VHH binders against q9y6x5. Designs and how they scored, part 180

Target 1, 379 residues: q9y6x5
Amino acid sequence: LPPKLLLVSFDGFRADYLKNYEFPHLQNFIKEGVLVEHVKNVFITKTFPNHYSIVTGLYEESHGIVANSMYDAVTKKHFSDSNDKDPFWWNEAVPIWVTNQLQENRSSAAAMWPGTDVPIHDTISSYFMNYNSSVSFEERLNNITMWLNNSNPPVTFATLYWEEPDASGHKYGPEDKENMSRVLKKIDDLIGDLVQRLKMLGLWENLNVIITSDHGMTQCSQDRLINLDSCIDHSYYTLIDLSPVAAILPKINRTEVYNKLKNCSPHMNVYLKEDIPNRFYYQHNDRIQPIILVADEGWTIVLNESSQKLGDHGYDNSLPSMHPFLAAHGPAFHKGYKHSTINIVDIYPMMCHILGLKPHPNNGTFGHTKCLLVDQWCI
Key: E = the ipSAE of ESMFold2; O = the ipSAE of OpenDDE; V2 = 0.75 times the mean of E and O plus 0.25 times the DockQ between their complexes.

## First folded at step 7 (VHH)

Design z25 (framework vhh_8dlx_2)
Fold by ESMFold2-Fast, scan of step 7:
Structure z25 (fold): chain B 379 residues (1-379), chain A 125 residues (1-125)
Amino acid sequence: as target 1 above (379 residues)
Amino acid sequence: EVQLVESGGGVVQPGRSLRLSCAASGFTFSSYAMHWVRQAPGKGLEWIGNIYHSGSTFYNPSLKSLVTISRDDSTNTLYLQMNSLRAEDTAIYYCARGYTVYFRSGDYQTKFDYWGKGTLVTVSS
């Protein structure tokens, strides 16, 4: 039987939540598996970019999903939640489910992972659910487990996406201990349900399961706002993305727009595209705008309005508050092993190894994840 | 039947204070975020601020020093306290029930499903 892998994402699960709250079900999962305490995600630390980096092993400039709102200067197309189904946006990379289906006779299954409801390089996940936030975790899990047990060709790669704790992190902020405690306890209960379901169906002993996330969350405040309207008039630029990384498309001379923005606030950095720090790996793509504004942690860029977000993400990927974790269990993984840090792009080549797939060229380093795996030498 | 009824508007002199009220009925008031929005003559809608069921308040930064929003869940009443009124504050003031929709992208959108008919505040000397 070919190896099988279920990749689960709890959106916005900040790594240090594990140290500040109790997770009895997740602790039991980790006790018999592995934990990576910090996953250094890609910049910008947003949902669509980082979910696509997990499954491609590429930086955002390489896979083309460079933000949750994008403009492509060459084709003049716009990307938003309302048109995320256009394959154009996703075709700059080959995600693992496509590779899985194209190498030998294998199937993939998906419960709402970003990109899985889009035909990418003319290949869509063999089984998938269209995105609908109203669909329960239980229904997503039921479909995934049904497909894992009842598919021909066999489902060898499956994904499951859940919106929490991101939605609550935005609404309450990560420092609201009462509300976050309730939300995180519910997530731990869902992890318990996942494990119990897999055990009841006879899948648990032979299935590799990865539980991870795309980013963390930081506390925001009405006292930490950057009003872009106080810096520059709307007639001088088109706003492609706002906060905490603003993507500015000049309608006039780029240098004039830059000069109006560069000293407007001590709590944001203003970059011409060619001056974006190399460490971000966020420069070489037509969807990255001529001017990028990067707010300091916890600061929100606004347009003469308040922000109702008490938590946000998208900030500098060197910030620990932006880091998720990775936990894994299954025949491919050691038991009771803790690792400090990997890069989010390292997940893809590790998953390819587990599934016996040849990875497409990627920015990950397989060596960084070797110590997690039973079939690898670790010193 | 959901109803929002604003009161307390009228003619006030510049520099004075005024408190507006919004009486809510037909829904569980304590469960909803409530908003104040105004519209000056010949202008678009301007969001003033909101108050969540928790009591947390958020304000338009341009107005933060001039207004305070509060609620009394026992009487289903929303309040807007305005200080140091100026001629530019002349507007129809609306009470609105709002909710926030979060998208998979992590973006959000505030939507209003019910509005009062508004109360006119005229600031003139």
Scores: ipSAE 0.048, ipTM 0.516, lowest interface PAE 5.4, mean pLDDT 91

Design z26 (framework vhh_8dlx_2)
Fold by ESMFold2-Fast, scan of step 7:
Structure z26 (fold): chain B 379 residues (1-379), chain A 125 residues (1-125)
Amino acid sequence: as target 1 above (379 residues)
Amino acid sequence: EVQLVESGGGVVQPGRSLRLSCAASGFTFDDYGMHWVRQAPGKGLEWIGNIYHSGSTFYNPSLKSLVTISRDDSTNTLYLQMNSLRAEDTAIYYCARGYTVYFRSGDYQTKFDYWGKGTLVTVSS
């Protein structure tokens, strides 16, 4: 039987939550599996970009999902939550479920992972759910486990996405210990339900399971706002994305817009596209705007209005607060092994190896994940 | 039926203070964040600030030193205290109920679902 992999994402699960809260179910999972304490995500540290990097192994400038709100200068198209199903936006890369379905006699299944309800290169996940935030974790899990058990050709790759703790991280902020404790306990209980369901169905012993996230969360405050309207008039530019990374499309001379912005706030860096730091790998794509503003950690860019977010993400990917973790269990993984850090783009080639797939060219390094795997030498 | 009714407007001299009230009915007031928004003659809507159910307040940075928002959950009433009024503060002041929407992209946005009819404040000598 071919190897099987279930990839689970809990959106916005900051790595250091593992040290500050109790996770009895997740700790039992890790005890018989592996833990990567920090995953260095890609810039910008947002949901759509990082979820697509996990399944393609590419930086955002290469896979084309460069933000949650985008404008393509060549085609003049706009991307937002209302049109995220247009394949145009997703076609600059080949995600792992597409590769899985195109190699041999294999199927993929998906419960809400970004991109899985879109035909990418004319290929949609064999089994999928259209995105609906009102669908419970239990319903998503029921569908995934049914598809893993009863499909012909067999489902060898499955994905499961859950919106928490990101939604609560935004609402309460990560420093609200009372509310975050309650939210994280519920997530741990869902992990317990996942493991129990897989055991009851006889899937647990032979299934590889990865539990990870796309980014972390940092505390925001009404005392840390950057009012863009104090810097520049709306008549000078079109705003493509706002906070904490603002994407500016000038309506006048680019240099004039840059000069109005460059000294506006000590808590914001202003970059012409060609001056964006190389370490971000955020430059070589038509969807990256001519001027990018990057707020300092915990600062929010606003338009003569307040932000009601007590937590946010999207900041510099070198910040530990932006880092998620990765835990895994199954026949491909060692038992009781802890690893310090990998890059989020390294997950894709590791998953391809586990599934026996030939990866598309990618930015990940298989060597970084070798020590997690039983069939590899890590010395 | 959800209703928001603003009161306390009128003619006031420059440099004076004024307190506006908003009476809420038809919903559990202490479960919702509440907002103040104004519209000056011939201009667009300008957000003033809000207060969450927890009592936490957030203000338009341009107005932060001039206004205070408070609430009394026992009487289902929202307040806007304005100090050092200027001619430029002449506007219709609206009370609005806010809610947060979590999008697929992970974006978290505040939306308004109910508005009062507004109360006029005229700052003139």
Scores: ipSAE 0.117, ipTM 0.522, lowest interface PAE 3.7, mean pLDDT 91

Design z27 (framework vhh_8dlx_2; at its last look DockQ between E and O 0.69; V2 from the best seeds 0.00; counts 0 for: pae O 3.8 > 2)
Fold by ESMFold2-Fast, scan of step 7:
Structure z27 (fold): chain B 379 residues (1-379), chain A 125 residues (1-125)
Amino acid sequence: as target 1 above (379 residues)
Amino acid sequence: EVQLVESGGGVVQPGRSLRLSCAASGFTFDDYWMHWVRQAPGKGLEWIGNIYHSGSTFYNPSLKSLVTISRDDSTNTLYLQMNSLRAEDTAIYYCARGYTVYFRSGDYQTKFDYWGKGTLVTVSS
């Protein structure tokens, strides 16, 4: 029997929520599995970039999904929520479901994971759902479990994506204990449903399950706004992405735009592309704009447009508030083991190892995840 | 039918204060962010700020020290308090209902679906 893996993402699940709220179902999962307390994600700490890093093991400058809104200066194409299905944007990397189908004669299944409804290198998941936010967690789970049990060639890699707690984190902010408590309890109940469904179908003992997330969430405030219109006139630039990382395409001399921006606010850093800190691994891609503005944690960059975000993410990936966690259970994983930190790019080579796949060149380090695995030595 | 009706505009002398009101009807008022937006003669729309049922507010940083937004959910009324009025504050002031769109990318964006007809504030001696 080939090994099987289900990868589950709860979008925007900040690591320290585990310490501030009760998760009885998740704690039962962890007790017989492993917990990585912090996962250091990639910059920028946004949904599409980090979800693609999980399944490719690559920094954003290498896989090409560098933001949720992008402009490619070479082709003059624009990426947004209205045109995210063009394979052009996703073809700079090979995600694990493509590798799974091409290296081995196996199937992949996907419930809404970013990129899985796009043919990438002319390959799409064997079974997939087109993205629709109105589709319930239960329907996504029903499809994934059906495909895991009833497919030929067998489904060996499956993904399941859920939009919470990210949507509520934006709406209420992570410091709203009452609303966040309700949302997080519902997520814990969904984890309980997931485990019970897998047990009922006879999948639980032989399936590897990873529960993780792409980023965290930080509190925003009326006292932490940066008005870009006070720094520079709209006629001098095209805005590609706004907050908390602004992507600026100059319409005039780049140095003139930079000089108008560089001292505008003490709460954002202004970088020429070549001066972006090496630790971000956010420089070597045509989709990264000539000038990047990076707001300090909890600060929002605004125009004369309104903001209703009480929580946000996208900030510096060294910030603990931006970190998700990783929990896992199954025959590949130790039982009752806690690990402090891994990099989000390390998940890909670990998953390749579990599935017996040869990883494409990647930025992850297999050694960082060895202590999680029963067939490896920690040292 | 959703309705937003602004009131309290008029001619006011420089340095004075003025409070605008917006009466909302036809929807569950406390479920929505409510916004103030202004348009000076010959200029584009300028966002002033917003407020949610919880009391959470965001202000345009350029206007923050000059205005206060509040709401009374028991009477479905939004308020804008303006202090130290200047000639450049002459504008039509609009009440607007905000809604949020959560995109596939996880982006969370504010949009406006209903606007009042506006109330004119003229700052002149």
Scores: ipSAE 0.426, ipTM 0.729, lowest interface PAE 2.2, mean pLDDT 92
Fold by OpenDDE, look of step 8:
Structure z27 (fold): chain B 379 residues (1-379), chain A 125 residues (1-125)
Amino acid sequence: as target 1 above (379 residues)
Amino acid sequence: EVQLVESGGGVVQPGRSLRLSCAASGFTFDDYWMHWVRQAPGKGLEWIGNIYHSGSTFYNPSLKSLVTISRDDSTNTLYLQMNSLRAEDTAIYYCARGYTVYFRSGDYQTKFDYWGKGTLVTVSS
């Protein structure tokens, strides 16, 4: 039988949640599979960029989804959560479901994974759900498992996306033990439902399942705010993205704008585009604005308005609070193996290997995941 | 039925302090972010700040030094303490129940589903 892979994302699942809370279902999943304790994601540590990095193996500058909010100066187009369906934004890369979809006797399915409801390179998943936050996990799971079980040609790659614990992390903050315990228990129960559903359908033994996330969550506070209005007049620039990484499009001389911002706060780094640290791999794209502001961990950039978030993400990708985890189970994976860390872009070549797909050029390193796989040599 | 009733408004001299109250009923008070908003004559709405049951507060940076928001969940009451009042603080003050819509991107939008009728504060010599 051709290999099958289900990729599941629980948005905003911080890696150290596994250490601080109980997950009986997820732990059982891990015991029978593998765990990567920390996944170093891409900068910016936001939802759209990181989910696209998972499925392309590319850094943001390469796949072109450089933020949740983007502006293209040539076409004057805007990208946002409410305006994400223009192929223009996605076509700078080829996601794995497209590669899989174009193979013979294979199809792809998707339940609300970012970019899956958009024709990319004139190809859209054979089965997909339009994004709707009101749709339950159960309904998403039912559709995905139905497609995995009954489709012709067979679905060999599927994605499943869920908005928690991200939304709750924003609402409560990751340090709210009472509320987050409740939220994370629900997540574990959903994992239980997933496993049970797969077993009931006879898919469990033959399906490779990856459970991961795009980023973590850090605690925010009203005591840690950076007000840009205190540093520069709003008429001098256009704000493309705000916090914790602000993208600034100057309306006056770039140097003047930079000089007004560079000393705005000791808890914020200000970069000209050409001076962005190389380690971020966040420079070589026209969609990156001329000036980038990066707040320190736990600090929030605001205008003359305060945020309502008690938790946030998007910070430096070297911060542990921004790191998600990866767990996996199935024929391709070892049992009872734990690994310390990989890069998020490493997931793509691993998935390609599992599915027998030729990967597009990517930034991942297959060698980093070899120890997870039963058919590979691990030193 | 959800109800929000502001009180404590009136005429006050510049430099004085004033505490407004908002009595909430008809819902689980501690489950919601509660907000204060004001509208000066001939101007638009201005957000003042909010508070959650945890005690977490956020303020408009322009008003942070002049206001303190608190709540008593045992009595379902929201408070706005204002100090050193100025003529420009003359406005109708509203309490509002807020909820946040979170998008998959991590973006969010704060909305208000219920408002009080407001209480007038006039700062005048």
Scores: ipSAE 0.049, ipTM 0.520, lowest interface PAE 3.9, mean pLDDT 94
Fold by ESMFold2, look of step 8:
Structure z27 (fold): chain B 379 residues (1-379), chain A 125 residues (1-125)
Amino acid sequence: as target 1 above (379 residues)
Amino acid sequence: EVQLVESGGGVVQPGRSLRLSCAASGFTFDDYWMHWVRQAPGKGLEWIGNIYHSGSTFYNPSLKSLVTISRDDSTNTLYLQMNSLRAEDTAIYYCARGYTVYFRSGDYQTKFDYWGKGTLVTVSS
């Protein structure tokens, strides 16, 4: 029996939601599997970059998806959520579903994980759904389980993406216990539905399932705004991305733009590209703009307008509020084991090990995850 | 049936204050962001701000110092307090029910599905 793996992401699921809210279904999943309490993600702590880091094991500078909004000056191409299908953006790395389905007797399936509807290196996931946020979790799950059960060659790697709790986290903020409790209960019910569907279809005992997320969420406020228009005129730069990490393409001398911005707010760090802290691993890609602005936690960069977000993410990846969790269950994983932390890039080499794939060069460390796995020696 | 009924408009002298009300019915008021929008003569719609049941508010920055939005969930009433009124504040003021869609990119889009008929405020003399 070839090993099979389902990778599930609930976008924006902050690690400490697990201790602050009730998740009877997820806790049952954890009790019979493993938990990593905190996953240190990659900077910037945004959706597209971190989902691609999970499946490539690479820092953003290395895989080329450096933000949710990007511009490439050489090709004049723009990237956004509504304009994400050009393989140009994705081709600087090889995601695990491509490697998997190029093996003999293997295919890959995807329900809306970022990038899975793009032909990366002329290879698109063997079975996939085009991204459409209106498609229900049940329909995504039905397609994935149908492909896991009925495909030839067999689907050995599958992904499933869901937009919550990220959307609600932006809307209400993580401190809105009333609304977030309702939202997180719905998500726990979806996890219960997932497990029940896998059991009913006979998949549960032989399928490895990872439930994780890309980032957390921090509380924002109208009292914590940084208005760029008070510091610099629009005519001096092109704005590629705004908050909480702004990407600034100068239209005039870069030093002049930097000098106008450097004292704009005590709650914002302004970096020339070469001065970006090494710990971010966020310098060595042409898609990273010459100047970036990094807001302090809970601060929002705006252009003389309010923000209608009460929660946000994208901040410094050392912040616990930016960290997701990872839970896993299946024949490859121990039962009842809890682990403190891993790096999000460590997930890729672990998945490659589970699937018997040779990983591409990456930034992950297999040793960080070996205690999760039954076939590894762990004291 | 969703209904939004504005009141409190009229003629007011420059420099004075005015409080508008919006009575809401036919839906669970607590579940929605409520908005104020105005339209000056011969102009397009201008968003003023919004409020959620938690007390969270967003304002149009150009109007932020002039207005305060509040709500009373026990009476399903939305309020707009306007201070130091100027001639350019002459407009029809609308109450609107809205919802905001948040995308995986972190972008958002606000839609208004129900509107009141508006109340006219004239700042003159």
Scores: ipSAE 0.328, ipTM 0.711, lowest interface PAE 3.0, mean pLDDT 92
ESMFold2 (binder alone), look of step 8: mean pLDDT 81; pTM 0.785

Design z28 (framework vhh_8dlx_2)
Fold by ESMFold2-Fast, scan of step 7:
Structure z28 (fold): chain B 379 residues (1-379), chain A 125 residues (1-125)
Amino acid sequence: as target 1 above (379 residues)
Amino acid sequence: EVQLVESGGGVVQPGRSLRLSCAASGFTFDEYAMHWVRQAPGKGLEWIGNIYHSGSTFYNPSLKSLVTISRDDSTNTLYLQMNSLRAEDTAIYYCARGYTVYFRSGDYQTKFDYWGKGTLVTVSS
């Protein structure tokens, strides 16, 4: 029988939370598994882009989900949170659940992972749940474990997504110890429930489980706002995405718009598309707009208005506050091993190796994850 | 029916102070964050500040030294105290009820679902 893998994401789980709060259930998971202390995500450090990078091993410019709000200059299509079901947006890459179903006639299961309720290259997960934030973690877990245990062809790849601690990180900010402690304790309890369910069903010893996240969180403030309306009139541009990375589509000459923006704030970098730093790997896609504004950590770009966010993400991917962690347990993984850093794009080729799948060309480096795996020589 | 009614506007001389009120009805006032927003002639909307149900206040940094927001939950009333008024403070002042939306994409945004009709403040001699 082929190996099985469950990939779990807790949205917005900053790596430093592991040092500042107690996670007894997660610590027990790590004790007999592996921990990667921080994962360097892709730019921009947002939910849809990074979740798709985890399952494709590609930078955003390559997989095409370059932001949570997008405009495609070639087709004139718009992507938003309310208009995310068009396969056009997701078809620039092949996610692992598609590869899993097509190579060995295996099944995939999905509880709410971004993209899993969209047919991609005419393929949707064999078992999936349409996105609904009101569905409990327990219901998502019950469906995933039922599908892992009772499917033909067998479910060999399953995903489970949970919105916390991201929602609370935005609402309270990561420095609100009282509220974040409550939220993170609840997440640890959910991890305990997950492990207990897998043990009860006889899955725990033979299932590979990865617990990770897409990004971290940084503290924002009403004292750290950049008012875009103070620098440029709305008649000169169309706003595609706002904060903390603004995507600007000029209605007039690009150089004129750039000149109006370039000295707007000392807490924001303004880039013509071709001048975006190479280290971001954020240039070579028609969905990346002609001018990109990148706010400094903790600064919020606004249109003559406030932001109620006390926490945010999307910032420079070199910032430790933007980094999640990765923990894993199962027959493919060493026990009690700690690793310092991997790139988020490295997760995809590692998962393909565990499942015995041939990866599509990707930006990950398998060598970066070798020390996590029992069947690999680490030296 | 949710209603927000601003009052206290009028003509004031430069350097004077003015207090605006917003009377709220049709909802549980003490459960919502309340906002003040203004619009100067020929300009866009400018956020002034807000007050959470907890009493915590946040202000537009450019206006922080000039304004104070308070609330009286016993009378369902929101207040904006303005000091050292300038000609540039001439605007229609709106009271707004705020709420937060967490989107599927993980974006977190403040939205306004109800606005008052506004009260005009004219700063001139």
Scores: ipSAE 0.166, ipTM 0.585, lowest interface PAE 3.7, mean pLDDT 91

